# Designs tried in a protein design chat: VH-VL binders against Netrin-A (NetA). Part 15

Target 1, 267 residues: Netrin-A (NetA), of Drosophila melanogaster (Fruit fly) (q24567r46to312)
Amino acid sequence: EPRACIPDFVNAAYDAPVVASSTCGSSGAQRYCEYQDHERSCHTCDMTDPLRSFPARSLTDLNNSNNVTCWRSEPVTGSGDNVTLTLSLGKKFELTYVILQLCPHAPRPDSMVIYKSTDHGLSWQPFQFFSSQCRRLFGRPARQSTGRHNEHEARCSDVTRPLVSRIAFSTLEGRPSSRDLDSSPVLQDWVTATDIRVVFHRLQRPDPQALLSLEAGGATDLASGKYSVPLANGPAGNNIEANLGGDVATSGSGLHYAISDFSVGGR

## First folded at step 23 (VH-VL)

Design AD6 (from AC5 with heavy chain T30D)
Fold by ESMFold2, look of step 23:
Structure AD6 (fold): chain C 267 residues (1-267), chain A 121 residues (1-121), chain B 107 residues (1-107)
Amino acid sequence: as target 1 above (267 residues)
Amino acid sequence: EVQLVQSGAEVKKPGESLKISCKGSGYRFDTYWIGWVRQMPGKGLEWMGMIYPGDSDTRYSPSFQGQVTISADKSISTAYLQWSSLKASDTAMYFCARLDTYNWGQGFDYWGQGTLVTVSS
Amino acid sequence: EIVMTQSPATLSVSPGERATLSCRASQSVSSNLAWFQQKPGQAPRLLIYGASTRATGIPARFSGSGSGTEFTLTISSLQPEDFAVYYCQQYSSYPRTFGQGTKVDIK
């Protein structure tokens, strides 16, 4: 029988539903802050005001440089659950990439996990880990060599290396059987998913100078304080990764997750 | 406002067929599993099975496999429970419920009002 | 199939007092356990999922605990609207299974 043409990949996430565990302004008007260079600028989010809302649907809509749309979480604290994004693809896809595009000037994630499901969200397995501390937080080496014995395993990447404005996972990179995917049931299963869940664990520390911009004429020492109370790595905690000293609550810092695009290459 | 609205009560005789419905509104119907739960008179709850309306992936409890058919029509946001030949032992209250898989739990967070099916000669 | 056993079958409690309901699984379900409340003539209502996470809109007097094979639903300071039948459900293994229920009656 004639060999069928293998379909090209598409953005399987386009117009797919995304559910966020946390959205800025969902519990009333809130302040969030952006950090760029050495400056902090804070704004208000409110889900009842369309001009100040940052809903999860922004993650899978069309974006352009003239009208970037963002999802924003509520400001993170040390007392809350980890923030999650769940994307339903609607059917099984063979995935080639998962990409999260950061919003301009947003605080950057430090630690996060991408999970996948093949049964419409009934069960989940790790797909990719990201952290500056892969071994400590996830028990995995930061750069593990891949052989046939572990090409179906999630790996961990150190996000403290130079990061462009996006977080990217290539599902087949560095996996020996990827050159002959049609003959590898293991990798065919590895790339198959119906859903993607992103779990954010930790934010990177903002530029110290940007924290000081609030202090230019004030008495508050944001540069020396902790961004979450406590700076702890708990299962339910969503803490700032760097220890800056003090017990400053994160509510005043406005640190949050902000993503403009959630893209999934699939076929 | 999320709602599941079920079809009305049914009185049937043994051997007749029946199809009852569960219509979802206020949410994206095709991306949530819909489960069916039986409650016989004076008894507890029994999970019968569930369907993912997006692609009709259907899971049955072994106790109900082959005894009922679960289906959905996502174009009208409706799930169905169907018998080809009712028995008197099918007399029960039947609930549909939405499964929330968008957190780490799998809670049935919204329920229909129930459909009473009575099968008697 | 995992058998869920609830105890007691009936619990008589005065308003304002604490009720403690038990649910035991025949094998480990980790924390994949939900609790439901059902009043006569009504559909069940989700109270707890993940063994201990309160569902949206559920009052703080409801709390769940446990993992593995033994689970507890606690209702602090029972209110008149809390007299109902309570069911646990495991979702660790297919098929999903309910316990037989615990009826909470007014003393």
Scores: ipSAE 0.799, ipTM 0.907, lowest interface PAE 0.8, mean pLDDT 84
Fold by ESMFold2, fold request of step 24:
Structure AD6 (fold): chain C 267 residues (1-267), chain A 121 residues (1-121), chain B 107 residues (1-107)
Amino acid sequence: as target 1 above (267 residues)
Amino acid sequence: EVQLVQSGAEVKKPGESLKISCKGSGYRFDTYWIGWVRQMPGKGLEWMGMIYPGDSDTRYSPSFQGQVTISADKSISTAYLQWSSLKASDTAMYFCARLDTYNWGQGFDYWGQGTLVTVSS
Amino acid sequence: EIVMTQSPATLSVSPGERATLSCRASQSVSSNLAWFQQKPGQAPRLLIYGASTRATGIPARFSGSGSGTEFTLTISSLQPEDFAVYYCQQYSSYPRTFGQGTKVDIK
């Protein structure tokens, strides 16, 4: 019987072009902040200074624990557009995973969407949703069971249930026809992509200790709908946004998205 | 930094073939669509089609389907527009342009300088 | 295909004055609309995409608005370098189509 020799999957994102909608320091020196051991630490980014530059190319370069390179967005504010990362694979790939590795001490995303394109960025469809409030924000149940009738649909997962330093999407996990992919045109189409776009909607709120160092502008940012807030003694475990105040502020929290690796397994 | 440089003006007779070029530099050529736009003398702009140089995915306006060939050689960062048999009505300025799909829009953000093609007896 | 109709064909406007250019689509294009400027003997220049987003390096005096079938480009205080022909383009449906242009002349 003839058996097809299928090559191992590779990181299709390595050295691939990636464009971010926002990069810290692109319009001159900016302040960004992170939290380590519940203490706030702020630094300067500036794209004109290589030593303080956090460009999008860091997402698809080679990383190791001794020389972690990071992309950093500008600090998020209540009035800004969602931050996006767009990755071109250059051709059609069958994908098995999409992984985003957080930078050390990075503020953590709560709500985001991974989109895919099969026409080189001309049109996009949802691939995976992440949120602590899947139903409220995306109209989808968390951990939806998948049968053959909906195995080609994007699902929603709560990235906060396990506290993780990487955000991972397995394209075939929990999809019944995945055990015989070669015989499933539906799943073959599902895993096919030419491009991946990640849209960040909301950051997780810093823990209470970190909130003690927050300035008035940072409090406004947390209330702006760009952050998710856990319910306090609520009737359900769902995450609910809170308004900390409504006054004008002159400074931000410095919180931002910071990713060290954008990996895509494909063939 | 980003530049699209087109080949020079052409004077041709009806029935002759022609291939004009558009060379990109200062960016990853193979991961941006390159479109071709015609402008007849004293007239507006017409989208002819576009190509994704990375895998040669090619799209044509129905008005130009079968009338021209759009191609690319990503190894030399060059896109081409080609006629097998020119007509006098092909007399026009031809522009190439880069399509930006890395944001939510699809704007032609960089343009070549244009190639004037004159077809007359 | 979607027909894009621009009006007026020609505007005569004094420097420092406001210019308003219209673009109408034969069917809805949502916000998938771009504006271009073209000076004589030059290639077009992208001004606006997504109906209202200024392209990189475009001065704030240029603004776009509208959705669906009706779109407007506004130049709030015309400069001498703004006298040109302006085109709209839809990219909602294949094939992509341009309007016929509006020429903005010195009054």
Scores: ipSAE 0.813, ipTM 0.911, lowest interface PAE 0.6, mean pLDDT 84
Fold by ESMFold2, fold request of step 24:
Structure AD6 (fold): chain C 267 residues (1-267), chain A 121 residues (1-121), chain B 107 residues (1-107)
Amino acid sequence: as target 1 above (267 residues)
Amino acid sequence: EVQLVQSGAEVKKPGESLKISCKGSGYRFDTYWIGWVRQMPGKGLEWMGMIYPGDSDTRYSPSFQGQVTISADKSISTAYLQWSSLKASDTAMYFCARLDTYNWGQGFDYWGQGTLVTVSS
Amino acid sequence: EIVMTQSPATLSVSPGERATLSCRASQSVSSNLAWFQQKPGQAPRLLIYGASTRATGIPARFSGSGSGTEFTLTISSLQPEDFAVYYCQQYSSYPRTFGQGTKVDIK
């Protein structure tokens, strides 16, 4: 009975094409760093070396506990340095979830947006916002649900509150008409997509002690920075710029985005 | 290497039908829009329409709606532009091009070499 | 339908000089503008998208600017291979439309 069931799904992202705007080692060997507890660990990526490459295809292939494959971006330098992942589903799907699994020891994103397209990438609308600063960065309160008059509206979730290895968006959770989806044209349109685009705006602040190990440029609070999102590709699109403090010099921090799985439940 | 290869030049008479092709290689053909662009002799470029081969979603410029048919066969990575009855005013160079939607732009980043269609008595 | 108007129709410049090409939209297209180069007997080549982002493999001497209704393509220090016809295209609203072209000739 549709009312009592979560819709049937398959991982619509499996082996679907994913294009990343940035991949570690794409122009030769680069250094990237991971931060655990009070320690910093740095390594080398190089796309010409299969043993040290972290391509976007890792996002949609099979993973297991013994064979985790990762996509890694180039190290980020600060405000306005957005990294994107674009996934093409090939046709319209009704989506139930979008999940990003972080790589082991990966720096955690702090601010990011999931967009969707229903016209094969010609236009985009926000699907979900994530931030520790939902109001400041996205002009939206952090919340788990919508009212009946805004069920088609993207929400903002505080991704930093739960310390888990994945970032998850349930397309229907907290939407009043979801219990009777078959009778809601608004929510049927809401869950429909041909493409998903994830835009990473900012990484979480690493442990202060690990930042101080950089010493070369004097560590500065990475919580500050500016973000800019194009207006032209979405119905709601606003330029989102935030100044959480002065400009931040990264000084070779090696911080980067690292994702092992990009899963999309759909039918 | 991304490549779009179009069928050869055509010389036709008014009233004849014609189907020209654009074959893509070196990329996932089914997940990129393919557009068609007309260039009349000595004139500029005109966007005619485009197709998404993955599900055959097709968009036409109003100036060309009902005048041509755009189609694709993703199994052979080929898009088509077709006339059921050619007119002398259809004499032009016709280009296919791939639309890149994987960034925030919508640039036609790869183009076919063009197919010259000549329609005369 | 958005009409794109390019000026000048022909621009005569010497190699090594700077060329500035204009493209005007009949209504706002935000930053949804592309620039193309076409040499005689060849297909167009994408130079710029998003008004200001250089396409892959395009030399740094090509730059784009503008938003809304007014756009500019600048070619610094023209090279012999840059003499061609240049087209702008908007993709903000249906249908996509090209400007009529600007021919850049050797002086």
Scores: ipSAE 0.810, ipTM 0.914, lowest interface PAE 0.6, mean pLDDT 83

Design AD6 (from AC5 with heavy chain T30D)
Fold by OpenDDE, look of step 23:
Structure AD6 (fold): chain C 267 residues (1-267), chain A 121 residues (1-121), chain B 107 residues (1-107)
Amino acid sequence: as target 1 above (267 residues)
Amino acid sequence: EVQLVQSGAEVKKPGESLKISCKGSGYRFDTYWIGWVRQMPGKGLEWMGMIYPGDSDTRYSPSFQGQVTISADKSISTAYLQWSSLKASDTAMYFCARLDTYNWGQGFDYWGQGTLVTVSS
Amino acid sequence: EIVMTQSPATLSVSPGERATLSCRASQSVSSNLAWFQQKPGQAPRLLIYGASTRATGIPARFSGSGSGTEFTLTISSLQPEDFAVYYCQQYSSYPRTFGQGTKVDIK
């Protein structure tokens, strides 16, 4: 019997096209800020300047630890403008993992959703939820028991604990049928994708990152902003009210999303 | 700049075969759906089908299923619409268009200039 | 298939006036609706997608609203270049279907 050459797992995202809904400096020079050791440093991004540009292509380029390239979103305004990264794999893959490497010293996402498509972007389904407030934002428990009856459902995990520089999603982890994927059509369908979309909903509160040292206005103002992020293709009902801090604090802070690498393991 | 350039106008007789083309440029051709839309003279727009050049996944309107063939050659960033046997009723303007699936929409955001196909005895 | 019905067939409007175009779906298409503009001898141009989102480069005078089965394209102040045929399209189900079009002409 011809041994079906099980194709080797590859980084399916390498050199794959990524479309970002937002890119720093796309509309002209913009200010973005980094946070290191409780200090804020702000810089200017401009897409017309290669030295100050942070294009989406940086996400799927060759990773070099000595030369980290980043995509950066536009500064996040208090308005629930979801920032989106869409990776097209070009064909169907059985995915094993999705990894986002965060840029150094960049604000960290608090809440995000990974979507997958199996039809080249014609339809989308949640693949994984991330949030410090899974129940509140997504109506999902942070630790859901997974059985055979729900092993094809997206889970929610907290990316804020522990603080990681890398957000990793294993597509098969904790799923009972993962031991025998070949015998589980449901799980095979679950891991199959043509496209991956990452939707960033909320950044981590700057307070734990750097802003506590900055005499910026009290923690109280960040709690008052109710942002409703419409989940475009999610089930109709879940208005994600993200309490993002007041508009004033976010616009001036240069907060943004920054990712250095977008990798996808698959065959 | 994103562009779709279609092949020139065609004048054919009934029963003849025809293949028209749509060449994309300025973007990753293999990662966007290309649709074909028919517009008969003085009439509205009709969705014929679409193809994903990356793997040639193709969707047809039932009205055009078996009547035309949609194909693509991603190596040259070109999509095709072909007839094995033209009818007089195939006389129309044919547009190709790129489908934007990256912005939570499925809008045809870029269009070719159209190819006029005239089938007359 | 989902049938898209546009009304009116022809809308005569004076420059500077508001134009309101209707599109009705035979069944719910949620927000999976696009609007196109087509001028004589030209390819269609995407105006709105997702029922209410303006495409890139589309003037603010164009707005889309509605959900489910009833949709509206509004041109707040008609400009000379806006005289054209407008089509709605659903992309909720296959086949994708267009309305029959509304011609906006000068009054």
Scores: ipSAE 0.887, ipTM 0.948, lowest interface PAE 0.5, mean pLDDT 89
Fold by OpenDDE, fold request of step 24:
Structure AD6 (fold): chain C 267 residues (1-267), chain A 121 residues (1-121), chain B 107 residues (1-107)
Amino acid sequence: as target 1 above (267 residues)
Amino acid sequence: EVQLVQSGAEVKKPGESLKISCKGSGYRFDTYWIGWVRQMPGKGLEWMGMIYPGDSDTRYSPSFQGQVTISADKSISTAYLQWSSLKASDTAMYFCARLDTYNWGQGFDYWGQGTLVTVSS
Amino acid sequence: EIVMTQSPATLSVSPGERATLSCRASQSVSSNLAWFQQKPGQAPRLLIYGASTRATGIPARFSGSGSGTEFTLTISSLQPEDFAVYYCQQYSSYPRTFGQGTKVDIK
């Protein structure tokens, strides 16, 4: 009997190409800030200096706990463009998990969307939503009951709870047919991907900066920029309008996205 | 630096076979679509098709389906466009181009210099 | 296939003037539109993708707008190096299709 070689689960992201829409220091020296124990520490990034560079390749390199490498975005401005990470797996995988490990002392994302492609980036579909405000930002409940009728749909979850240094998406968790994936073509198709795209929409504001912004005079509410993320090849109606109330105070805060590892489990 | 370098100009007779090449460098060749675009003399651009070198997924324009073969060898970062039997009407400039799918949208962001194919009796 | 129609066929403008190029799709392509510049004897160069996003290294004087079936490429102040043929391309459906091109020449 041909023993179905259960393909070993591998980190499909290892040494895979990642492209970031934003990288700290790409346009010259930039200031970024880290937040630890109510203290802010700011540094300079510069892509021309290897010691002060934070390239996207750091996301899929060999993880070394003794030498953590990070990708860092440019500092985000309240009206800033969405930051995107796109990972190419090179071939089709049945995905079991997507994990983003945050850099030490990095600000946490509040709202983000994971997209997948099954055709090497020619088309994209939402794979998972994350937000503290799922209903408000994405029109999705934070805890949706998943049945067989909707187990192939993207869910929304709150990344702010629990406070972990990683954002994890289990592709099969809570899906009824996950126990018998081999008998569920619909679920197999759902977890199949060639590419993954992470779109960061909003950072969690560190508590200390909320206090400092109160001391700095009347921060003019820069009008909530409606960011329409055009879904590639989606019907015109699927523009996720995220009303990201960008606080103007974020431009000087050095807030940025920082990820140390992008891992993808698959077979 | 990302570059696409195409093979040199070709002068052929009708009925002859031809295979032209496009070599990519400065990026991971197997993780980007490579497209082929025809430009007949004094005419506009025509999308012929594209290939993903990583798994050889290939898309053709219906107008070029069965008329040409698009292939790739990822081991040498090279894409190919070939004819089994050239026609005089195949006289054109042929461009290869890299398709950027890592951003929102799909843009041919890097192009080869073009290969002029002349088919004459 | 989606037919892309560019207008005008030829646009004569003086250096420093604004150039406006139109591209129409036979059916909606959403924002799945790119603009290319081609100079004589050269390969095309990507200017705009996603209807309005400038490619890397493209000067700010180039801008794209539109959605659905109507698109515009604008050159705010034409430079001597901008005299070329411009093509729009849809990538909403297969086959991918180009417009016939607009030649921007010097007045």
Scores: ipSAE 0.914, ipTM 0.964, lowest interface PAE 0.5, mean pLDDT 89
Fold by OpenDDE, fold request of step 24:
Structure AD6 (fold): chain C 267 residues (1-267), chain A 121 residues (1-121), chain B 107 residues (1-107)
Amino acid sequence: as target 1 above (267 residues)
Amino acid sequence: EVQLVQSGAEVKKPGESLKISCKGSGYRFDTYWIGWVRQMPGKGLEWMGMIYPGDSDTRYSPSFQGQVTISADKSISTAYLQWSSLKASDTAMYFCARLDTYNWGQGFDYWGQGTLVTVSS
Amino acid sequence: EIVMTQSPATLSVSPGERATLSCRASQSVSSNLAWFQQKPGQAPRLLIYGASTRATGIPARFSGSGSGTEFTLTISSLQPEDFAVYYCQQYSSYPRTFGQGTKVDIK
């Protein structure tokens, strides 16, 4: 019987190029803050200082539990652009999982979208949605029944539960044809990618009780800018106006995205 | 620093073959598309095609398909444009350029200095 | 193919003045439009991508606007180094196509 050499699942992201749209300290010294046990600790990032730099290459380097390396975005301002991570796999992989490991004490993303490309970044399609408010933000139900007719569509899930330090997306979980992937060309095509893009839309707000201890610095009237992020390569119709309500309070909070590892299982 | 360095100017006769090169440095060459653009003397820019060096996926303009061959050697970070038989009408400046696909746009963000090809009897 | 048409062919502007360049597509290209600057004897330089996003290192005086079939490049205050030919390019369909160019010269 020809033993189908099941290619060993590898971390396809290891040493792969990753580009971040935002990196802490890229424009000079910046203040970022971490939140632990209702305490805020703030630090300075600077790309010119290796000890205070948080480059995107940290996402795909060799993981060492004794020396955790992190990528950190610039502090998110209420009117800030979506932060993007783009990973090139260099070739086509059948993906089994995408995992983002959060940095220690990093704020957790509330809403994000994973996109995939099958043509080395020339076109993109949604692969998975994450939000505490799937219907409100993306017009998608948080729990969609998956059958054979829609198992090749992106789903929306809540990343706020459970409180884990990892955001994991299993590409095959809950998909009926996943038990026999080799017999499902549609599902096989769905899980195939050359590139992955993660778009961060919103952070989880720290518990207001933790913020109340921070003195009322001066409320500069940052006007309600409606940021329409045109999904450039998405189908024309769904202008997701992410009304990021300009809570002026977040500009001084040093809130940012921080990821220690970007791993991709594939064959 | 990201750089694209092209081979030197060429003077050829009609019917001769030619292969010009574009060498990338300062970035992971195999993970970016390389495009070729023609500019005839005193004319505008014409997209010829592009190649992804990582797996040699190649896209051609219909106007240049079968007229030229685009190739790459990722081991030496070099892309190529070649003709099997040159015509006088192939006289032009040829540019290679890197395509940035890591953002939401597709911009040729870095360019070679150009290679002048002159084909005369 | 999508035909890109630029206007005017030549734009004469004085230093310090605003320059406005137009690019039209024969079909909708959404926001998949880039602008390039080319000086004599040089390679093109990317100015704008995604119709309105300024490339790295491009001065703030350059701005892009538009969507669908109508696009504009604006130079708010023309500098001596800005005298060049400008090209728009669509990347919504294959083949990728450039406009014929607009020459910006000194009035």
Scores: ipSAE 0.915, ipTM 0.965, lowest interface PAE 0.5, mean pLDDT 89

